VH-VL binders against Spectrin beta chain, non-erythrocytic 5 (SPTBN5). Designs and how they scored, part 28

Target 1, 109 residues: Spectrin beta chain, non-erythrocytic 5 (SPTBN5), of Homo sapiens (Human) (q9nrc6r3533to3641)
Amino acid sequence: TPTMEGSLEFKQHLLPGGRQPSSSSWDSCRGNLQGSSLSLFLDERMAAEKVASIALLDLTGARCERLRGRHGRKHTFSLRLTSGAEILFAAPSEEQAESWWRALGSTAA
Key: E = the ipSAE of ESMFold2; O = the ipSAE of OpenDDE; V2 = 0.75 times the mean of E and O plus 0.25 times the DockQ between their complexes.

## First folded at step 20 (VH-VL; framework fv_anetumab)

Design K5 (from K2 with light chain S36H S91Q; at its last look DockQ between E and O 0.71; V2 from the best seeds 0.00; counts 0 for: pae E 4.6 > 2)
Fold by ESMFold2, look of step 20:
Structure K5 (fold): chain C 109 residues (1-109), chain A 122 residues (1-122), chain B 111 residues (1-111)
Amino acid sequence: as target 1 above (109 residues)
Amino acid sequence: QVELVQSGAEVKKPGESLKISCKGSGYSFTSYWIGWVRQAPGKGLEWMGIIYPGYDKTRYSPSFQGQVTISADKSISTAYLQWSSLKASDTAMYYCARLYYDFWSGWSFDSWGQGTLVTVSS
Amino acid sequence: DIALTQPASVSGSPGQSITISCTGTSSNIGAGYDVHWYQQHPGKAPKLMIYEVSNRPSGVSNRFSGSKSGNTASLTISGLQAEDEADYYCQSYTRSSLPVVFGGGTKLTVL
C-alpha cells in the first residue's frame, strides 16, 4: 500500500537553513513513502509495522533529483526540503534508485 | 500528563546485583524511547543508553556498553536498568527519561523520573 | 571534537540578566545541530527549559530565552530570581559518534 519502500542509505548533505555540516556519514535505513510523507526506520521489522521512525519527512514543496553517482555512492538521488535541508539517498541498485526517484518526483513539488 | 515513577533508593555492597525500575504512565509507553542518565554525586549528567520498549531495541553509550543492561516489560509499562556486579563507582543518582527524537535536532529528554539513588559501599 | 563546554559557574543579583554559554565544535553546534537546555535544582530531576535552541515548553517563564551563533549556544535569564539558582546543562546531538552529548553543567548562584 505504500507508494515505495525499501532499503536505503542516507546522508545529511545540508541542514535546515541550507548550512553544510562539517562532517556527515552514510547510514542505513528502510524507507517508506506513503502519500506525501517519507518515513525512515532503523530496520525492516520496524518499517513493516510502522513503529519508531527515525524521520518523518513532509515532501510538500520538496525537490527530488537523480544524481550521477557523486558523494561516494552509486545509485543516488537527492531530496531538498523547503526548510533548506537536503538529504542524499543511495539505493542498492540503479533500478531501485530509478523507482525511488520516480515515486518521490510524483509526490514532491 | 506524562509521569515516570522510579523504584526507591538502594544501598548495596560491591559485587551485588541490582535491577531498578521506571514505570511510565499518561502516554503510550510502547511509542517512545526511554533513556537512562547517571549523575554521580556533585557531578554532571551522563547518558547511559536508550530503549524502544515496543520492540526491545536498545542502544548504549560507549562508556556503558557491557557494564549495564537496559530492558523493558511493555505489559506493565516499565523500563529497567540492571547491573550484574556493582562497584563503588556506581554510586550515583539514576534517572529515567522519555525521549523526543527529531531527525535534525536529535534527542531531547522531555519528561524525567524522580531519580533512584544507588549507594554502593562496603 | 564532540564536547560541549560550559562555564563551571556564573552569578548575578536579583533583577539582573545573566547568560550561560555552551560552546561546541564544527561537528555539532557549528554544523547547525540544535541545542536543548535543562535546569536542575539540588536533589531534583532536570527539567527541559529550552528546546531547539530558542523554544520554551509550556509552563516555562518567558524570562528564559535561548540563542545560537556560530559554535556557541546561549541561555539567557532575565529578571533573575532566587528560584533560578540551579545547575544548567546544555545538550546537543551528533550522528558521527554519540546520539546525545551533554555539557558539563553551569552552577548559577543568585547573590
Scores: ipSAE 0.123, ipTM 0.685, lowest interface PAE 4.6, mean pLDDT 84
Fold by OpenDDE, look of step 20:
Structure K5 (fold): chain C 109 residues (1-109), chain A 122 residues (1-122), chain B 111 residues (1-111)
Amino acid sequence: as target 1 above (109 residues)
Amino acid sequence: QVELVQSGAEVKKPGESLKISCKGSGYSFTSYWIGWVRQAPGKGLEWMGIIYPGYDKTRYSPSFQGQVTISADKSISTAYLQWSSLKASDTAMYYCARLYYDFWSGWSFDSWGQGTLVTVSS
Amino acid sequence: DIALTQPASVSGSPGQSITISCTGTSSNIGAGYDVHWYQQHPGKAPKLMIYEVSNRPSGVSNRFSGSKSGNTASLTISGLQAEDEADYYCQSYTRSSLPVVFGGGTKLTVL
């Protein structure tokens, strides 16, 4: 079971149903990948204690793609869920972005 | 059942400091966000900010950023709203409320305190 | 992103059905963001009546219902009763600007 944790920035790109949000900004979070679930937390402490997750994303059938610096951030990748929702992520480094992309890709497959 | 009990009414003068409280009970205080909402006399509801008790995680409305301080003491299940220097325009009813958050649906206030009336006048 | 617009007041007779609108823009409600509704009686704290556009919390009368279309969310109160006289506020969420935004409120008078 793939696992990964680390700091990320995230931005909603599409809402469930594939609708475009009016405007969205990049927010900071802590990502925690456990199997087919990606949980987002506001900080590392909250993530460590698994409290107050702001999102629990089911990766079943999801698609993850590298964005290569689009959308105003470097080291970015997108996660599209079967719901039609799409979330953009930015990692602190290219190496981490690649790791997340691979981890999420393998989980969604 | 969930209950939020706020401190009593306050009568203050401009320039004075103030700290009002909101005590939660009937639920896990450290498992829910607490928010503060202002309602000026005869006016609507204004979101001020929120806090996740125990982690000192706060978020403020842009209009209230730097104007007030939101804090919490999880040991006594109490949230606070404070001013360093009150203005007459701070006269209002102040509500604390428990929030529920959903990533897609956002924030909702599912339980409210009874409110604290703050009157600021010379 | 911007404040939600509600009518200042609405009125109805007992037994009637009334609707309170909450209008946003294509950037919020029209973009698919959810709306919640609160009831506030004079001198009392607000009470959550509808969450996520159309869901009722436990204990809330089924006379209250919610919907949305386009940029407008609506709260409908059927079988209007005297106790329904109160102020009603819609509330939404935005991630980019104000995380929480309230409508201006609507005063419902039961004639």
Scores: ipSAE 0.284, ipTM 0.794, lowest interface PAE 1.2, mean pLDDT 91
ESMFold2 (binder alone), look of step 20: mean pLDDT 89; pTM 0.920

Design K6 (from K2 with light chain V100F; at its last read DockQ between E and O 0.89; V2 from the best seeds 0.70)
Fold by ESMFold2, last read:
Structure K6 (fold): chain C 109 residues (1-109), chain A 122 residues (1-122), chain B 111 residues (1-111)
Amino acid sequence: as target 1 above (109 residues)
Amino acid sequence: QVELVQSGAEVKKPGESLKISCKGSGYSFTSYWIGWVRQAPGKGLEWMGIIYPGYDKTRYSPSFQGQVTISADKSISTAYLQWSSLKASDTAMYYCARLYYDFWSGWSFDSWGQGTLVTVSS
Amino acid sequence: DIALTQPASVSGSPGQSITISCTGTSSNIGAGYDVSWYQQHPGKAPKLMIYEVSNRPSGVSNRFSGSKSGNTASLTISGLQAEDEADYYCSSYTRSSLPFVFGGGTKLTVL
């Protein structure tokens, strides 16, 4: 069973190496946190079947930070990877954003 | 080296069925989406749909949903595009292309087949 | 729905720079959607020239560059050469959404 799973919006804020992306927009996904890995999927069915993930993120050494009202979304948090990449996430509710933040923070240590 | 080899040109009559193929090599066929792109004579490119052979997952452009069937046989690294009943308006060049995805750099059609010309005439 | 508008044709003289536009809306390109560009010579399959708005695949000349401003993406070809005469298509998409679209295409004539 995953430590945390649910619908998220995401946006690549920084690429690996800390580079600014040439394009960036909020997109939808289904997130699945297991162990030290966060997997993102196109939709709920692909997430349930664990097929064709759009990202498999290693959380070792990552930093997770709650954000309020930044970047045009509510219920947001950021995930900074050791590669220098940074992803912004938005959850459907403040409660879910807090749950994600706590789960990611305890994993990323 | 990534290579996509398509089946040969087809001359068909309206109402006939047709299945054309695209064989991938030089990469893990089941780990990439394959797309089909139509180009009517003298016209531009139109995305028709994509398939992920590793899960047999398809997505169609709204313009082509219900008009064609996209499938794959992963045991022979081959994707297919098929019509149950051809129309004269199906006359076009059909390309398959590998849809490259990287979470950080996005989507692109980075490798293309040579094309299959389908001519539908009485 | 998503539609990308390109000029039907553009022309330039050898050695000049030319720009091909790809105009969407504030709901797609203006909202940060990715853009790619494809070159197609007559009778040949398309070739990827630019991805993620401005990135060149390995082996594509640095005479080709991409940019975006507002709702419009642009492909710029500097030092125009006869071999650049071809059709050029833009395409747009999001990283998690797979409804792609191609622009209508632009015929580049080298005078």
Scores: ipSAE 0.498, ipTM 0.795, lowest interface PAE 1.5, mean pLDDT 87
Fold by OpenDDE, fold request of step 21:
Parts: C-alpha cells; structure tokens; sequence
Structure K6 (fold): chain C 109 residues (1-109), chain A 122 residues (1-122), chain B 111 residues (1-111)
C-alpha cells in the first residue's frame, strides 16, 4: 500500500454531487496518503501527529489525472471521487506532482 | 442543543493575570474547534485564536500570538483564555464560539457563548 | 493579509430590501475565499446567518441571503423587519489559511 506525505495546495473544483462551489481558492496544506485515504492537514506537525485533519478523502474508486498548465498553478493533478467531488492539487515541483499522481493512482485503482 | 456558557464579568487592574472560561454542552466537545473573539467597546469583532480540545491544538491570530494563551480541559468540556499581564487595552467583551468545519463548506462560528466582559483599569 | 471593508451603516424601511457589502480584494474574496455573515443585536452575542457565501444555517430566515461578485460579498435582507436592526459582520477565510478576518461591521437601522 502506497504512502506519501508532503506539501500541497488544493482547490475544490466540484462538490459532492458535482455541484459548483460558491467559493474556491488555492489553499495550502500538508497531504498524507495512507492506504485508500488521503488526509489533509493545516501543517506538517498536525500531519505528523495525524490530528485534526481538515479533510479525509476516501480514494476508493477515485480517478487521478495530471493537469498541464491549467487553473493558475503548475505541477497540478486532479482527484475525482466517486461522490462526484473533484479536487485540484498543486505540488511544489513537477517531480512531486508526478509522485503524488502515481501514488494516488495506484491507491485509487 | 449546543450551548456555550462563559464565566462572569471581570474587573481587573493593569498587570494582573486573568483566566476566563467557556464550558460547552450539548455536543461532543472534543470534536469541534473552539474560538475566542474579542470585541472592544463599540468596536468590531476580532478573531483571537482557536483550539481543538480533542488534541489541544491551538492556532492564534498574528495580532494575539504571544499576547494570550488558549487552552482547554476536555474532562469538563471547558476552554480557557488567559492573560499573564493585563493591559487597559484588553478591556473588551470576549466571546467563545464553536467553530464548525467541513471540507466542503468551510469554517463558521455556529454557536456562541454569551460573552465575558473584561474591564481593565487603574 | 486580508482586509474586509463594510459600510459603517445602512438603513431601510420595513418591507424593503437592503444589501450590505463586504469588499475584499482579488487576493482574497476575489480569489475564491469563503465568506460568512454574522448578526449581532445590541448587548448580545453574534449569530451565524450565512456561511460559505450563500448558505443559511437551519433556523435562519430565508429573508437573509448571501452572494458575491468579483471582490465583494453581499448580504441581502428582504422584507426588512424591526428585529433585523443589528450589526452585521462579514468574515472571510480559506480552508487552511489563517487568520480568519472579520469586516469592520455594518450597523443596520430599520427606520
């Protein structure tokens, strides 16, 4: 089971049910991939302690796609959940984006 | 029903220490953030900081970082706001509020205490 | 850093519709930050009226609605009633960035 942790930016693109969000900004977080769950935290310390996550995303049946030069950020990928929700992510580098994409892809599959 | 009950009004002098409380009931105290908001007389709301009682995690507004301490005792569902040395400018109404959060709907202070008036004067 | 500007006061007659603006910048509201609105009657604690720009908590009158356009969020109160006289504060935030910021507040007078 793949694991990964690192800094990310995220942006909600679609809410569960495929609804448009009223607001959506690029927000910073610490991502922690454990099994079929992706947890987002306010900072590295909280991520390390696995406390007070700001999101716990079930990756079962999810789809992850690399994005190229869209949505105002580089090194991006999208995560589409079975709920219809879609979240955009941006990594600090192309290498990290690729790593996240592969890790999430393998987990969601 | 969710309820936050704060400690009574305080009258203090500059330099004195103070710790006010906010007791939550009607919900899982350890599952929600609690925030403190200051309102100086005749002024607006100022966010001070938040705490997650379940793990005692705190976040402060830059303006209040190092100026106050936010803590909690989950055994009695109580959050605290304290000063080591009060200033006259600390005179204000202090509200505690439950901070609801959901990844899809964001943050909101959905339940408020009745407020604690703190008066600091010589 | 976030700075939210609200008009100091607004007024309306019973039955009218009024709007309170909360103006940020392209770096906050204009960038997609969330917005909440709080109502505060004199001597009382604030009350959540709108969250996530336009959602009403249960128990809040449907006379209250929220929206945003560009860098400005708006709270609209339709069918103005005497009980609506209060101070209103907007707040803007992101999912993971601090601080939470309140607007300066708007005093609504019902004539």
Amino acid sequence: as target 1 above (109 residues)
Amino acid sequence: QVELVQSGAEVKKPGESLKISCKGSGYSFTSYWIGWVRQAPGKGLEWMGIIYPGYDKTRYSPSFQGQVTISADKSISTAYLQWSSLKASDTAMYYCARLYYDFWSGWSFDSWGQGTLVTVSS
Amino acid sequence: DIALTQPASVSGSPGQSITISCTGTSSNIGAGYDVSWYQQHPGKAPKLMIYEVSNRPSGVSNRFSGSKSGNTASLTISGLQAEDEADYYCSSYTRSSLPFVFGGGTKLTVL
Scores: ipSAE 0.777, ipTM 0.922, lowest interface PAE 0.7, mean pLDDT 94
ESMFold2, look of step 20: ipSAE 0.420; ipTM 0.787
ESMFold2 (binder alone), look of step 20: mean pLDDT 88; pTM 0.912
OpenDDE, look of step 20: ipSAE 0.393; ipTM 0.808
ESMFold2, fold request of step 21: ipSAE 0.477, 0.316, 0.340; ipTM 0.795, 0.757, 0.751
ESMFold2 (binder alone), fold request of step 21: mean pLDDT 89, 88, 88; pTM 0.917, 0.907, 0.912
OpenDDE, fold request of step 21: ipSAE 0.764, 0.775; ipTM 0.921, 0.922
ESMFold2, last read: ipSAE 0.493, 0.361; ipTM 0.800, 0.775
ESMFold2 (binder alone), last read: mean pLDDT 88, 88, 88; pTM 0.915, 0.912, 0.908
OpenDDE, last read: ipSAE 0.765, 0.770, 0.776; ipTM 0.920, 0.921, 0.923

## First folded at step 22 (VH-VL; framework fv_anetumab)

Design M1 (from K6 with light chain S96T; at its last fold request DockQ between E and O 0.84; V2 from the best seeds 0.00; counts 0 for: pae E 2.2 > 2)
Fold by OpenDDE, fold request of step 26:
Structure M1 (fold): chain C 109 residues (1-109), chain A 122 residues (1-122), chain B 111 residues (1-111)
Amino acid sequence: as target 1 above (109 residues)
Amino acid sequence: QVELVQSGAEVKKPGESLKISCKGSGYSFTSYWIGWVRQAPGKGLEWMGIIYPGYDKTRYSPSFQGQVTISADKSISTAYLQWSSLKASDTAMYYCARLYYDFWSGWSFDSWGQGTLVTVSS
Amino acid sequence: DIALTQPASVSGSPGQSITISCTGTSSNIGAGYDVSWYQQHPGKAPKLMIYEVSNRPSGVSNRFSGSKSGNTASLTISGLQAEDEADYYCSSYTRTSLPFVFGGGTKLTVL
């Protein structure tokens, strides 16, 4: 079972149902991938304690793709959920982005 | 029905300590953030900080960090705002409010207390 | 620090539509920050009127609507009524960053 933990930025691109969000900024978070679930936290401390997650994303049937120099951030990838929601992520480095993409890809498969 | 009831008005002198309260009812107190908002007489709203009573996690506005303490007693569904040493400039109305959060819809103060007036004068 | 600018006051007659602006910058509203609106009657606590730029909580009149364009969010009140006379505050925030920022407030007078 793939696991990942680290700092990320995220931007909501599509809401569940495929609707455009009214507001969408690049926001910082801490990601924790466990099995088929990606949990997002406000910071590393809350992530470490596994308290008050801001999102629990079910990756079953999800699609993850690397983004190439779009949306005003480097080292990006997108996560499309079966709900129709799509979230863009940015990692601190190209290596981390690749690691996240592979981990999420293997989980979604 | 969601309700937040705050403690009564306070009249204090500079240098005195103070702790005001906000009691929630009609919902799961430990499942929502509670925020404090200051409003000086005739002025606008100013965010102070929030607490998540379920885990006693607090976040402060930079302007209020170290100036006040926010806490909660989940056994009685009550949040607190306290000062160790009041200043005249602390004179204001203080509101507590329930802060709702959803990943897809963001933050909102969807329920408010009636406010607590704090007057600090020599 | 981030500041949201609102007009000090607006006025309208019963039945009219009025709009209150909340102007930020390309680093907040223009960067995709969320926006909420609160109504405050004299001597009363604020009340949530709009969240996520344009969503209306249950129990809030459909006369209230929200939108944004560029660096400015707007609250529109249609079919103005005497009871709408109050102060209105916008607030802007991200999904994970704090603090929340309030605008300076706008006093709405119903003539």
Scores: ipSAE 0.799, ipTM 0.925, lowest interface PAE 0.7, mean pLDDT 94
Fold by ESMFold2, look of step 22:
Structure M1 (fold): chain C 109 residues (1-109), chain A 122 residues (1-122), chain B 111 residues (1-111)
Amino acid sequence: as target 1 above (109 residues)
Amino acid sequence: QVELVQSGAEVKKPGESLKISCKGSGYSFTSYWIGWVRQAPGKGLEWMGIIYPGYDKTRYSPSFQGQVTISADKSISTAYLQWSSLKASDTAMYYCARLYYDFWSGWSFDSWGQGTLVTVSS
Amino acid sequence: DIALTQPASVSGSPGQSITISCTGTSSNIGAGYDVSWYQQHPGKAPKLMIYEVSNRPSGVSNRFSGSKSGNTASLTISGLQAEDEADYYCSSYTRTSLPFVFGGGTKLTVL
């Protein structure tokens, strides 16, 4: 059973090694947090079936920061991985962003 | 080595049905999207649609929605493009291509089949 | 709607550098969409030359480079060679969405 799941938008802010991506935009996904892993899927059915994840992120040692209306979205938070990569997320509501932030913070810590 | 081998050229009449194939080898067929790209004689490339064989998920270009069916048979590592009723305007070269994806580097059509020429003439 | 505009043709002499443009809108390339480039010789399948705006697959010469500014992506070919004579297509996509459209294509002639 996932610790947290729901619709998210995300944007790749930094690539591994802290490198800036050549191009970056906000995209939609379905997030699934289970254990110390955050999986991202293209849609809800693929997430439910755990098929063809577009990302599988290890949160061990990750750093999660609440952001507020930065980068062109509301209800935002960031996830910085030990690789130096950073992903920005936006939830559909402030309540959901807070829930994600708390769940990710507990898992990363 | 990734290889996509397409079925042979076809000569058809308007109104006939047709199903052409694209067999993938040298990679995990069910782990990559595969797409179909059309090129009318003397014209550019047109994206038609894609399928993820591992989940049987399809997505079509608006221009081709309802005009063709994209499917796959993962037991033989083969994707298909099919028409229920061909039109003269369907005369074109049809390519299949594998979509490579990496979360950090994005998408690309990294391997292409040799093409299948479909000629539809009254 | 992703509409990618390329010049119909460009030409250059051996050794010259040339640039092929691919212009979208502020809602696609200008909004941060990725771009890839494909080379197609007559009668042959397309070949991936550039992905993620500026990355080359292994085996692609570093004479080929890609860039993006504003609503326009560019493919630059330095040290032009006869074998570079081909059609070139751009394609644009988000990092998680699939390629959705090709540009109209540019015929490169090496004189």
Scores: ipSAE 0.491, ipTM 0.810, lowest interface PAE 1.6, mean pLDDT 87
ESMFold2 (binder alone), look of step 22: mean pLDDT 88; pTM 0.911
OpenDDE, look of step 22: ipSAE 0.722; ipTM 0.908
ESMFold2, fold request of step 26: ipSAE 0.308, 0.325, 0.275; ipTM 0.762, 0.765, 0.743
ESMFold2 (binder alone), fold request of step 26: mean pLDDT 88, 89, 89; pTM 0.911, 0.916, 0.918
OpenDDE, fold request of step 26: ipSAE 0.767, 0.791; ipTM 0.919, 0.926

Design M2 (from K6 with light chain S96V; at its last look DockQ between E and O 0.84; V2 from the best seeds 0.64)
Fold by ESMFold2, look of step 22:
Structure M2 (fold): chain C 109 residues (1-109), chain A 122 residues (1-122), chain B 111 residues (1-111)
Amino acid sequence: as target 1 above (109 residues)
Amino acid sequence: QVELVQSGAEVKKPGESLKISCKGSGYSFTSYWIGWVRQAPGKGLEWMGIIYPGYDKTRYSPSFQGQVTISADKSISTAYLQWSSLKASDTAMYYCARLYYDFWSGWSFDSWGQGTLVTVSS
Amino acid sequence: DIALTQPASVSGSPGQSITISCTGTSSNIGAGYDVSWYQQHPGKAPKLMIYEVSNRPSGVSNRFSGSKSGNTASLTISGLQAEDEADYYCSSYTRVSLPFVFGGGTKLTVL
């Protein structure tokens, strides 16, 4: 029933309020887009059971842009939240990055 | 507010089993990771592993994988560290600590138990 | 096989500023891994002093500050006081993935 799901890497580029984090690294997760919410989970089993999300992101008013290989990863896109936070994502392939970008774009308005 | 109370000191012989406990209070026990940290006498801190009690998800340090079992009983807000067969080299202070996680501010061991001294000698 | 290297000891006089280093690799601190610092007095459990490289938890004195450059994180204690005498440990981890490492520890002696 999710609009989109799959494996992603992510990196926190900006914190809420538009502040830069003191440290930031790429991490792996399983993303699950449902309605206007994007949930991130540590692994596929936790995502399937919808337990212990590491993030629950409200996409209302968010902006999603393709980055096409910036920040040391291929197949990337960004998600800018109304809080001023920005998260970079990397998908396993260009096809999946485009799919995520399209799904997030249709949700973000 | 947050409190982690560990079981008392243990004196054991090599080959014996042991299960020590860490009871959490003052917070939602099932919503936080609990970690175990070893400190051998006169030595530094070593991360052993963590558990998320709300899902019984565990992760172990490579150095301790297969050597200990981490578990929890969420009905009594208690985490456990177990050995099936103790070695003299298991002599150490063992701390449990709550892992605070916030997606935007990261991880920290923000609350620690008082420690459980385990002595294993022949 | 220590991944985070700290000096074994540091000393200073009351009122002095001192810095404790924590050197990792391009695979951890240099890759943008997070850094925390812990203080441990004799016979006591460790206490969180710094998280996310440079942030102080509520109740930690502003005499404690943290920074990072390249593969090295630093804890600075200004206005050194007798109660600062303790062991200090750095740790590093990803912001989400859970491999923690601790430094070997630094004994701070206040003369």
Scores: ipSAE 0.418, ipTM 0.775, lowest interface PAE 1.7, mean pLDDT 87
Fold by OpenDDE, look of step 22:
Structure M2 (fold): chain C 109 residues (1-109), chain A 122 residues (1-122), chain B 111 residues (1-111)
Amino acid sequence: as target 1 above (109 residues)
Amino acid sequence: QVELVQSGAEVKKPGESLKISCKGSGYSFTSYWIGWVRQAPGKGLEWMGIIYPGYDKTRYSPSFQGQVTISADKSISTAYLQWSSLKASDTAMYYCARLYYDFWSGWSFDSWGQGTLVTVSS
Amino acid sequence: DIALTQPASVSGSPGQSITISCTGTSSNIGAGYDVSWYQQHPGKAPKLMIYEVSNRPSGVSNRFSGSKSGNTASLTISGLQAEDEADYYCSSYTRVSLPFVFGGGTKLTVL
């Protein structure tokens, strides 16, 4: 029952089905990991109140890998969902990136 | 069918207060953001702010922060835009629009009200 | 945010194809922001025509298409028809951040 919350940047790399996104940029969000679900929120306040999440990602069968500084951000990791979608994430620090990677890895397993 | 019906045209004087409305129907009102867009006469569209009626969460454009108040009454599926003190420069058409969001496809104003014309003059 | 730049007007004859540009900067469109397009007939509310650069909502004619290159997004209308005469607005946005920046609008005249 891993849980984690914190600030993240995210970038869509592949859409569901493995399609290329027509637009992709690094955007800020608040991540909230609860069990096998990762919720993304626009800001910390919305995350704290658990309202109007912008994404609820099912981590079942997902894969999480460290990117090691690729894609123009430090402290990065990728999340590939069973849908074929892949989201790149960047944490504020290496320590946080490692924590996220471990937490997501444990959940997906 | 999704429908947004706005209140009627307003003729006001500078300094007066005003509250216009936007009633949604044909969808779950509390599950979508509602936005307000201003269009001055003969001018383009200008984003003002959005509200999530389900939780009364509001976000304003920097240009309109503190200038207007956006609110909603989910019991009657109605969003509001109000001014405490109108200015002549507030003369414009005001549209409400349903803002659809999907993590994979982003934002879009997929349904629009018919607009409310606000005229402010001495 | 920085406003998006559109040509004030474009024109074409029925059956022709026309393109409306929406030029941003490396801080918005060039940064990979999404783009939407709206059609507005005189005295009417805007209508969503394109979202996420190139996707059409249901009910929108396949004569309308969107693309992006560098800092510029483009709306192309093929097989131009009289009813296409309207103002067209582009909008750029991120997935999490505000505001929704609108272009200045382009008046399309069908000759």
Scores: ipSAE 0.733, ipTM 0.908, lowest interface PAE 0.7, mean pLDDT 93
ESMFold2 (binder alone), look of step 22: mean pLDDT 88; pTM 0.914

